Miniprotein binders against p81326. Designs and how they scored, part 32

Target 1, 226 residues: p81326
Amino acid sequence: MLHFGGFIMEINHISKILEKEREEYIRNKVEEYLKQGFSKDDAVNKANQSWRTYIGHRIQDVIYNLLKKFLKDSGLKVTTDKALNNRNLPEELDKVKRLIAINYGEYLFLPDADVIVYKVENNDIKIIAIISVKNSFRERRFETTYWKLKLKESPVTSHIKVFLATPDKDNEISYKCPNGKPKKMRIILEYELDGIYFLKEDFEETEKAKHFGKIVEDIIEISKKL

## First folded at step 12 (miniprotein)

Design xh2
Fold by OpenDDE base, fold request of step 13:
Structure xh2 (fold): chain B 226 residues (1-226), chain A 82 residues (1-82)
Amino acid sequence: as target 1 above (226 residues)
Amino acid sequence: SPDLKKAKFIAKIIKDLAEELGLSDEEKLRELVKLIEWLAIMYGAEVEVEIENGKIRIVIKVGNVEIYIEIENGKVRITVKE
């Protein structure tokens, strides 16, 4: 159990809070849809569908806030792709944006980067890690690996660690070979990425597949080598 | 305001957590405080906790809105102030 700022990161607390958030969110949405004239059954179904969309963004926000909080004392900074999606950026964020860009000849494009961890030393920006956050693997299953491989191709970005963070509620990547059958997605993601961090307890732990609670320590350690 | 709406939502979650957990003993109180602190962190909100003479006071800052939580004698009072 890693103690950060006096807090033990307990997935159980986060899960409990998210469950209460779900309950309250559903209640509010049901009430909203009832006021719009939907039947009770339709309102419940719509509320549940709304939650499925909401929770994906919510988990990303939670991870951002956790990393921002627990990396602060180490002097590390955190931003998001959303924050970088502006024409006019502060100088610091403009530098961050440029340092994660991938060259496609006449064009530069940004990788998918839900969370970006960087440090500022003597006015120089060093990108430490990109964290991709996925609630489910139904869509864009290997997109994160594509971006990792592209980042490796340039000496400017080859040092950037790419991590995946997920609750993996449907056990899509929690185990490598359940029942003796290889899970292609788990094996490929673990092979290509620098690490996978699970927001759950029930998973196959390896050197690269770890509990989310270890991500802060790992990032700090990486930052010391850059 | 968006901050007020968010603060009210957070306040409701805290109320629900308190009701579920109960406030019957010191261990449960400590657990509730931890949950509130985590909740604040998860929302990127600042949180201050004061414990004095068996009374717990917690302030959560959500933008320009403050959530005041008072726990005393097994009762929780939550106030949202803009």
Scores: ipSAE 0.816, ipTM 0.933, lowest interface PAE 0.4, mean pLDDT 92
Fold by ESMFold2, look of step 12:
Structure xh2 (fold): chain B 226 residues (1-226), chain A 82 residues (1-82)
Amino acid sequence: as target 1 above (226 residues)
Amino acid sequence: SPDLKKAKFIAKIIKDLAEELGLSDEEKLRELVKLIEWLAIMYGAEVEVEIENGKIRIVIKVGNVEIYIEIENGKVRITVKE
């Protein structure tokens, strides 16, 4: 009887698959660049740059596909910022967009909301959670917390849970006090956000910092309170 | 096509996973099947698994492209059909 436990164990499967995808992706790209006449060193550098672009979108897609599959039976729907930026948006998605948008006077902007979870009940749409996906924290470290704070400013959006999902491959936020020294980025992110979900095993687990495998159960639990 | 390119990439990942695991016993075989199912989920692809008398057949549907995986006697055969 390991429905929840089975999902947590699957994080190792996801990580294993992504590493194999990286190896094959880089191998293919190096071959392509060599055929274009680049040196081996240049081909490798270009392949790594290409992977960095690819992996960011790939992890976002993985999270979207996973949530869509595992939340469906709980009556929860999933969309993306990409889908919300399409022209001629269906009425349902237009409502989702309006329910997460931040008003800056004459302008309306979406928060950093790579993946959005919502439900539809009696022609009413309720936004449950926004998941921001960060592959690394070299730039725009606290953008997700800014958006959480903006969402808290309005009673229409203040209930929306804002999560960060990350492999954190460089261990930039994996521990609160590495070597006894407070890590500002981890501490602030954990304090301000509703949760941080790690796509790896090696990190300091807390009430808000969890294995990514727990995200489905957490979202379902939250949705029952709304 | 984009779907064919994606399906071929998925097929190569499955082959690489099988080679790394080394399908020497039932536990490794079950692990490979789980990895294949998760790989399909990670691509938003439908996956169907059929097990009969020591032969495993898996079909992954990537848009209009299908990946057929047959596993028997520790050997993996993969066919991509558009």
Scores: ipSAE 0.784, ipTM 0.926, lowest interface PAE 0.6, mean pLDDT 87
Fold by ESMFold2, fold request of step 13:
Structure xh2 (fold): chain B 226 residues (1-226), chain A 82 residues (1-82)
Amino acid sequence: as target 1 above (226 residues)
Amino acid sequence: SPDLKKAKFIAKIIKDLAEELGLSDEEKLRELVKLIEWLAIMYGAEVEVEIENGKIRIVIKVGNVEIYIEIENGKVRITVKE
């Protein structure tokens, strides 16, 4: 199934598929809005807005499915913050929820995590990593760093790796110093987080900023140390 | 059903990929099969690939709906069955 270099070299396949999904999604939405009586220009604008909202959730689903598939043989399990927000949780997921919760006095809150990786050993649960998925950084730019800082504050959660996964199509964080001037978002995100994983080829690679295809092996290696 | 709607969307993506590639040679055929496998993984769907006598058969299971893809002589047939 996974050939040498196969997963790492498959970013272009994922990108190509997502572009075809975008084209079909937009065609379907334009047709839907035209049938509702909108002008062509309005239908196109609404379809593009709909896609921008949808793609964020779609990329999170893709990452969830990829991690679930490729981490399974290493005994690692994957869930989402949406799954943890269900009121009727199995005991295992209830334990996961408790292990990532952050204390705010009278209140406990889950960090805003899209994907959570954990392992189960002898009916005990160890949280390995959370992955935040961002398609754009124009809103809530440093939300992920806030959650990393909060997780570091407690010895119960300080071991949890916090990763950011992004296509970063607009190059908002792809380079540290694109015009000889430091890009604040990239510098702070890379400094505070445990890793940034890009779903594209064109970005500045560093110890922490890598191709998304490397995330599986990184998570597996981290899990062996815990 | 939701599974049928999803399967039809996936089938359309496969058709679009095949049309864009143009199945003129073995390299493009291998590329299409890889794209179909990745597409299935991206949806968390099970996929089986069988190659027999110059014919490629792929089955993608989307919940209770199956997508059958047959590739032979540079032509792609896609059927969605509940």
Scores: ipSAE 0.797, ipTM 0.930, lowest interface PAE 0.6, mean pLDDT 88
Fold by OpenDDE base, fold request of step 13:
Structure xh2 (fold): chain B 226 residues (1-226), chain A 82 residues (1-82)
Amino acid sequence: as target 1 above (226 residues)
Amino acid sequence: SPDLKKAKFIAKIIKDLAEELGLSDEEKLRELVKLIEWLAIMYGAEVEVEIENGKIRIVIKVGNVEIYIEIENGKVRITVKE
C-alpha cells in the first residue's frame, strides 16, 4: 500500500466507488430510456451498453486524476492526448506533443497516449511515460504494443516508458497460463510493454505486471533516472 | 451546468456509500470520509475535511459547484450549491 499525500491507494476504495457509479449510472440511464418509450428490458440493455462505453472513458479519467494528484508533489506533470489535440497549445504542451510524435517519413503521428507523464527541468521537457488505458481487450488488442515498438525505434522517444493500465474485469490478461493454456495477449503485452498495471486484486503478479498502486512509485523512480 | 450534473451525481454516490456502510461507529465514519476523499480525487475535485466534536464537514469543489457534506449522529446531510 503506497502512501501518497496521506492517502493509501487502496484499489478497494476505487472499485467500490466505481461500482456505486455504475449502479447510479445504470439507474439514471434506465429512467432516461423508459421516458423515451423503450421497454424495461430494452432500457436495461441499452443502459448496460451505454455503461460499457462510459466506463472506458471514466477509467481513463480516473487514472488521469489519480496520477495528476499523486505525482504533483514529485514535480511531475500529467497531460492527455485530448489536451494535445488543440491547435493552439501552450508552449509546454506543444513541446510535449512534439516529443511523443512518431516519424513515418513524410508524416508525424502521435501514439495513442491516454495519459502522458513528463517533467520540466531547466526549460527542457522530458517525457517519462505514456499510459494506455484499456477497459477491455476485445478490439485493438496489440495497439499499445505497436506504439511501444514505434516509440522504441527513435532515439528521441526510445526512453519513453509505455504502460498499460486496466481493470481487466473479464480476466482477459490477468493470468498468463490459466488452466495450463497460455494467454497470448497477456504474454505479448507483458513482453513488449514496460509494465501492466491492474486496477484489481486477482491477477498474476510479475516484475512487469503489478497492482496499479505501484505505478506512481515506478514513474517517480523512472523520472529520477532521466 | 455540466458541473452541477457532476456534483449531483457525486452527491448521490456519497449518499449510496453512506447508506451501504452505515454510520454506526467511528470506524465506519472514517471509512466513509476516506471514500469521499477518494471519490473527490477520482473526479479531480478539491476536497476539504473538517472534524469537530464528532461532526464531520466535507466540502467538495466540482468546478464552480460545491458539495457540502455534514455527518453527525449517524446522519449524512448533503447539499449541492452552485
Scores: ipSAE 0.818, ipTM 0.934, lowest interface PAE 0.4, mean pLDDT 92
Fold by ESMFold2, fold request of step 13:
Structure xh2 (fold): chain B 226 residues (1-226), chain A 82 residues (1-82)
Amino acid sequence: as target 1 above (226 residues)
Amino acid sequence: SPDLKKAKFIAKIIKDLAEELGLSDEEKLRELVKLIEWLAIMYGAEVEVEIENGKIRIVIKVGNVEIYIEIENGKVRITVKE
């Protein structure tokens, strides 16, 4: 049992809920596609494809909502890359955006940062951490490490912690040496990033690879040093 | 009404969880309440739980829509109000 902001967390609760959401989502989508005239087999295939897209975004939303809720009482604020890309950005978020931007000559681009944690003290904004949320590692395997390395290049952004959060249901990075052989992806991600947080119980825990429930305490401790 | 659509989906998930658990004892009841609280947090929805002499009342606020859950004598009643 992991404690999460004074609230007991069992990772299987999230998994149980998501499986019920999957069942209802697929049922609704199959009915929708049948109404559109697709065969039963085609409707099922399309519904499953729709779920794979939906679950990726859903996991990002879950992580954002959890962090927002459990970091609030510590005076920490949370935003997303989607919010930072809105056309009419409030001044506070515009400052957050500028504080994580990477310089590419005459162009400024944001790193791929699904969730951003920051604080406001004495009218100053300090970026604490960036969390990259990955459901699968079959594409863009080391994207998060690229952005960590770019942030390290400047003293203005080098303090920013870069975390990876993942359910890793396919066990792509869960263990350092599965079947006795080093897993390059897990080893490099753990080496380069500031932490990996798993939304499941079955993984090899290390100083940097932890249960997701530990992320709130870790972020709070980091914020006290800044 | 996107808030109403979300609230109805959440209500359906709660009903399914309650039916699967079977509310035969206090342990299962406590587990259901815990699952409802986690479900609300996962949607960024406000949740309040009140336990009053054998009756459990839960309110989930999804934007401007409220989900009322009453659990008494092993029976779950769910109402979605705009």
Scores: ipSAE 0.785, ipTM 0.927, lowest interface PAE 0.6, mean pLDDT 88
Fold by OpenDDE base, fold request of step 13:
Structure xh2 (fold): chain B 226 residues (1-226), chain A 82 residues (1-82)
Amino acid sequence: as target 1 above (226 residues)
Amino acid sequence: SPDLKKAKFIAKIIKDLAEELGLSDEEKLRELVKLIEWLAIMYGAEVEVEIENGKIRIVIKVGNVEIYIEIENGKVRITVKE
């Protein structure tokens, strides 16, 4: 049980809160769709579809806020790829953007980076980690691994840790060999990435597959080595 | 405002949590406080908790909006103020 600033990272509390958010969100959306003239069944279905989109963004935001809070005392900073999508950036963020950019010859592109952790020392920026947040693995299953491999190709970015954070609600990657059948996606993700962090309790823990509560400690430790 | 909308949503979640958990004993009260603190963190909001003489006062700051929570005698009162 990791203690951060007097708080124990209790995923159970987060899960409970998210469940209440779901209930309230669905209720509100159903009401909205009913007012639009949809049937009750259609309203419920539409609300559930809306929730699937919403929860993905919500979890990203939650993870961002958690990391921002719990890394603050260590002097580490957190940003997002969305924050970097501006033409006019503060100098610090402009540097961050440049330090995570991947070279494609005539072009530079950013990896998918839901959360970026970095430190500033003597006006020098060091990128510590990129966290990709995935709610489901239905699409773009190996996109995070692609970015990890691309970052590894450059001495400028090769040191950047790439982590995956997921609730994995459907148990798509929670276990390596459920029922004796290898889960290709779990195996590859764990092999290629620097770590997988689960926002749940029921998963196969390994050296790289950990409870999300450990991510702060791991990032802090990595930061000390840079 | 977006902050007001968010604050109202948070307030509703707190109410629902309080209703589900109940406020009948100290353990449940402590649990509710923890949940509220986590909820605030999850939204990137500042939270202050004061406990005095069996009364719990919590303030959550969501941007320019404040959520005031008072828990006393098994009752929860929530006020959102912009």
Scores: ipSAE 0.817, ipTM 0.933, lowest interface PAE 0.4, mean pLDDT 92

Design xh4
Fold by OpenDDE base, last read:
Structure xh4 (fold): chain B 226 residues (1-226), chain A 82 residues (1-82)
Amino acid sequence: as target 1 above (226 residues)
Amino acid sequence: SPDLKKAKFIAKIIKDLAEELGLSDEEKLRELVKLIEWLAIMYGAEVTVTIENGKIRIVIKIGNVEIYIEIEDGKVRITVKE
């Protein structure tokens, strides 16, 4: 358990809070759908579907807020791809946006970057890490790996660490070889990415697969080498 | 306002947490305070905790909205103010 600013990052507290958020969210949505004329069963089903979409964004926001809080004392800054998707960016964020861009010859495109960690030193910006947040692996399973490989191809971006953060509630990548059968997704993601961080306790820990609580320390360490 | 809606939502979560956990002893009180602090962090909100003479006062700030939480004698009082 890492102590940051007097707080022990306890996943149990986060999970408990998210469960209460779910209960309240579902209640509110059910009431909303009932008022719209749906049956009770339909309202519940629609509320649950809505929650599945909501929780994905919520986890991203939580991770952003956690990193922002716990990296602050180290002088590190945090932003998101959403914040970069603005026509009128502050100079600092405009520079960040340019420093993560991938060259496709005639075009520059941004990687999927749910959270971006950077530092400002002597008016220069250095990108430290990109964190991709995934709640499920049903779609676009290797997209984060693609972006890591693309970033590695340029000397401008090759130093950027790419991490995956996930609760992995369905145990899609929590274990490498459950029951002796290799989980291709876990193995490839762990091999290609700089790290996988789990927002859960029940997973196979390795050098690259760690508890989410370690991400702050790892980022700080990386930042010192840049 | 969006902040007010969020604040009310958070206030409800705190109430539910307090009801579930109970406030029977000092350990439960400390746990509740921790949960509230984590909740604030998770929302990117500022939180201030003051403990005086067995009374716990917590203020969560979300934009221009403040959530006031008072815990005394095993009771929780929550007020949302814009």
Scores: ipSAE 0.822, ipTM 0.936, lowest interface PAE 0.4, mean pLDDT 92
Fold by OpenDDE base, fold request of step 13:
Structure xh4 (fold): chain B 226 residues (1-226), chain A 82 residues (1-82)
Amino acid sequence: as target 1 above (226 residues)
Amino acid sequence: SPDLKKAKFIAKIIKDLAEELGLSDEEKLRELVKLIEWLAIMYGAEVTVTIENGKIRIVIKIGNVEIYIEIEDGKVRITVKE
């Protein structure tokens, strides 16, 4: 049990809360669609589809809020790629944006960075980690890996750790070789990324594949070496 | 307001959690308080818990909206105030 700021990161509580959120969300959406004139079956189906989109964003927000809360006392700061998508950024965020940018010759592009962890020391910004949050791996399976490799190519960004956080509800990457069959995606993601953090209990734990509760400690440790 | 809508949603979640868990003993009460605290953190909200004379008072602040939760004698009362 990892104690952060007096709280034990209890994934069970988070999961229970998210389940209740699902129930309430579905209920509300079903009611909304029924009022729009859809049948009960159609309303339920649409609500479930809506939930799939909603939960992806919700988990990102949850992870952001958790990291923001539990990294605060360590002096580490947290932002998002969305916060960086502004023409008029505060100086600090403008620097953060520049420090994660990837060079494509005439153009600079940002990696997909759902959460960015950085520190400020003596007015200098150091990027510590980028966390990509994935709810499902049906689409863009290796996008996070691509960004990790691109970041590694530059001495400016090569030190940045890239982590994947996922509930992996469908067990797409929870195990390396279930039933003796290699899961290509798990193997490649684990190999290329600096870590995978699971918001669940049932997964194959390795040096790089860990319970999400360990991410705060790992980030703090990395920050001390920068 | 968006904050009010969010607060009302959270209030319903708390109610549902309380109903499912039950409030029959101290262990269940402690569990509910933990769940509420986690819920607040998950939403980036400030939470204050006060326990006095067998009454639990919890305040969750979301922007300018406050959720007041009172737990006493196995009952939960939730009020949302903007």
Scores: ipSAE 0.822, ipTM 0.936, lowest interface PAE 0.4, mean pLDDT 92
Fold by ESMFold2, last read:
Structure xh4 (fold): chain B 226 residues (1-226), chain A 82 residues (1-82)
Amino acid sequence: as target 1 above (226 residues)
Amino acid sequence: SPDLKKAKFIAKIIKDLAEELGLSDEEKLRELVKLIEWLAIMYGAEVTVTIENGKIRIVIKIGNVEIYIEIEDGKVRITVKE
């Protein structure tokens, strides 16, 4: 069991496990589709499509569980946008929801956020960070930057750090100038966001673009300043 | 039953990891234990590892479902109990 103070992020273990999960998931889905009467080729295609949808949610779940585990000893709490959208919300989470809401005149809406980190001090809740989890950047590439900009517009939410966490297996944002050409998406995301955390080893590290293993200590340091 | 389904999936992943590694030496055994611990953390599950008389026992708790993994003499036995 890893404890805070000696936190060691071993991304190779996580990647290895996710690949085994993929293999078993695909096997189970193929069997399921074959039982429904699909041909072998159709079952395989459908299983692969199902995995692409599933893996996005799975990576979010992994990040939530890792942060919840390793931030707990620092008195930091973690929730999700899924939890905040439930009916009959506990008082603590209702306060979290209200503290991240964005004002559109007469209307208040939640930003699109996957994981929210906050702390509780004598019934006073302070939002530390929002982590957006992206497996692919094919669609809605800059939605995270939109929400960062909206949060910056209010003194109530301007302190909230907005991070992006991604495996970026297709190298869509891993390098600033691949082949000597500026990568617009990486440059804009890095400029506007408070950090990008990669769930892989092969990427260009900068002051804002880091290995995911650094996120726990970064969040703890930020929380000390609030 | 959702916890049981998750536990069975996890148990299968552990079996696959053990088979791929091949438990021929102590280094591979340590690697399997690390993988099992990370797997449990990735599911938000509690994990306990004990080593007694050359046996490694790992318990993963998922709600009211428990996964028992015993490793002895290069062999892995996995039991899921609800």
Scores: ipSAE 0.794, ipTM 0.927, lowest interface PAE 0.6, mean pLDDT 87
Fold by OpenDDE base, last read:
Structure xh4 (fold): chain B 226 residues (1-226), chain A 82 residues (1-82)
Amino acid sequence: as target 1 above (226 residues)
Amino acid sequence: SPDLKKAKFIAKIIKDLAEELGLSDEEKLRELVKLIEWLAIMYGAEVTVTIENGKIRIVIKIGNVEIYIEIEDGKVRITVKE
């Protein structure tokens, strides 16, 4: 349990809060859809669908805010891919954007980077880590792996750590070989990525697969080596 | 404002947490305060907790909107001010 600033990152509290958010969100959306003239059943169904979309973004925001808070004292900075999509960027963020860009010959593209951790030393920016946040693995299962591999191809970006953070509610990647059968996705993600961080307690822990509470410590340690 | 809407949403969550947990003892009060602090962090909000004479005052700042939470004598009072 990493004590940062006197707070033990208790996933239980986060989960409890998110559940209350869900309840309130659903209530509000149901009411909204009822006012729009939908039936109760339709309103509930639509609210649940809306929540599925909302929670994906919400978890990204939560992780961003957590990292921003707990890395602050270490002098590390946090941004997002969304923040980098602006035409007029502050100089610092413009540099960050350029330092994570992947070369495709005539074009430069950014990796999917829900959260980007970097440090500024003597006006030089060093990218430390990219965190991809996934709520489910039904779509684009290996997208994060693709970006990790692409980042490795350049000496400019090869040092950047790529982490996956997930609640993995459906246990898609929580275990490597449940019932003796290899879970392809878990094995490949763990092999190719620098780490997987679970926002849950029930998972197979390994050197690379850890509780989300360890991500701050790991990032700080990496930052000291750069 | 978006911040006001968010603040009102957070205020409702706090109310629901308080109702579920109850305020019957000091341990529950401490847990509630902790939950509120986590909630603030999760939203990237600043939070200030002051405990004075058995009264707990919490202020959550979201942009220009403030959520005031007062816990005293087993009662929770929440006020949102923009």
Scores: ipSAE 0.821, ipTM 0.935, lowest interface PAE 0.4, mean pLDDT 92
Fold by ESMFold2, look of step 12:
Structure xh4 (fold): chain B 226 residues (1-226), chain A 82 residues (1-82)
Amino acid sequence: as target 1 above (226 residues)
Amino acid sequence: SPDLKKAKFIAKIIKDLAEELGLSDEEKLRELVKLIEWLAIMYGAEVTVTIENGKIRIVIKIGNVEIYIEIEDGKVRITVKE
């Protein structure tokens, strides 16, 4: 486990905290729904549904905050696609937005990038990496690979590393199939992307499939080559 | 304020963590401090830990709101100030 700016990242601590957040979130939502007149069983079901919507965004926020904290001392900055879609965009972020946007004729779209890492040197902005955060692979499982391929089509974006970060709690890409063969989804994601970073301890580790704690040093090394 | 609401939620999480651990020995105390530090980082909050004569003081800053956690003699006191 790496030492990040005086803190050692431990996935068990993050997981423990998220479970406590879930418990308190659900308690608050159950109380809210009971006040609205729902039965206890219905309130619990609704609270759990609300959490499932919330946790995806919460994990993105956690990753953003961790990267922002631990990349800062290396002169690297972090933003999100949500921030880049704001109407009143600061000049720096407007430049970041333009540097990752994909043209479709008269239309301009941002790739599905949850977290963006960049640096500012001599008033120039260099995009280093984008991180797609996936809590589940049930839908849009290969959209990240599509955006990697689109970014490769232009010399101005082809250098941008595209990473996937996932807790993979349901083990959709963590292990081989029960018959011992590699999972097709894992093979394709690992082949096409620049890296997969797991927010858990137990998975089949490879050169491209690593513990999330490795992402900081990987990004720093990439930034030195730019 | 949004920051005050967030700080109160965080304070409740800290209280729940402390109750579950039960501060019966030094190892559990260290674990609680680590959990509080990680919790602050996960919210993008500034955290400061100081230790003085067996008293642990932790300050978490969320905008203009501060969470004060004091741990002494196996007891945890949490206050939220705007």
Scores: ipSAE 0.780, ipTM 0.926, lowest interface PAE 0.6, mean pLDDT 87
Fold by ESMFold2, last read:
Structure xh4 (fold): chain B 226 residues (1-226), chain A 82 residues (1-82)
Amino acid sequence: as target 1 above (226 residues)
Amino acid sequence: SPDLKKAKFIAKIIKDLAEELGLSDEEKLRELVKLIEWLAIMYGAEVTVTIENGKIRIVIKIGNVEIYIEIEDGKVRITVKE
């Protein structure tokens, strides 16, 4: 708010806040587990496991809130896959849901689309981008790539940009050729996706691999062509 | 309520940020205010900052709950009202 275009300079502030949230979250969870009769060591272990599950959802919420705030004046709307799975869906969100559903014969499923950006034009809804949020790549390494490929298979969804947002604290995809050898996961993700946005400073920047602070500008530019 | 629990959590984060940063000069004070504004944005909350006679008053709205942060003479006071 204090700085127009604020994402580029504010990644460190977001990271600082999330670290304080982690400390308080763990403190609260340890207290809860101690009340349940667990030893101090067990309570700490369980609290840390609880945080690992929670942080993925929290980063998704942060990204949703940031995009909602900073895309509002550009006429772009933001929702989440959680919102699309609610009962009694408003007509607008029901249309969003139908526009991203993937056909598997007799079954229709939503892709794992953590955050969805769309616009409304003359009662028509156009999906601009889907942002997948990944905190770790230990399992389902290429889930986001799978969904991009499925969306490309239909002319009604082939225009949808699929982005990956990640802190990548373990450097699983931060560099293309560490030690001179191609990193398979980074190379494939960058090749297939429309962009990778890092919530940290230490990574190899390319045309598709950027600081998270660039995502708002990129989405706005893409929306102008739709 | 869920909004009250969230507001208390946020209030604690603000208190921890203020304690770590220390409010010994204007530079640190401005940094704290900036962190509070980003914290509010990260929760999708509306935030209002008012400066009156060297006193800073910040209001964060979370549903039907409000967090009042008052900063004066290097001290921070946080009140959560439902």
Scores: ipSAE 0.802, ipTM 0.933, lowest interface PAE 0.6, mean pLDDT 88

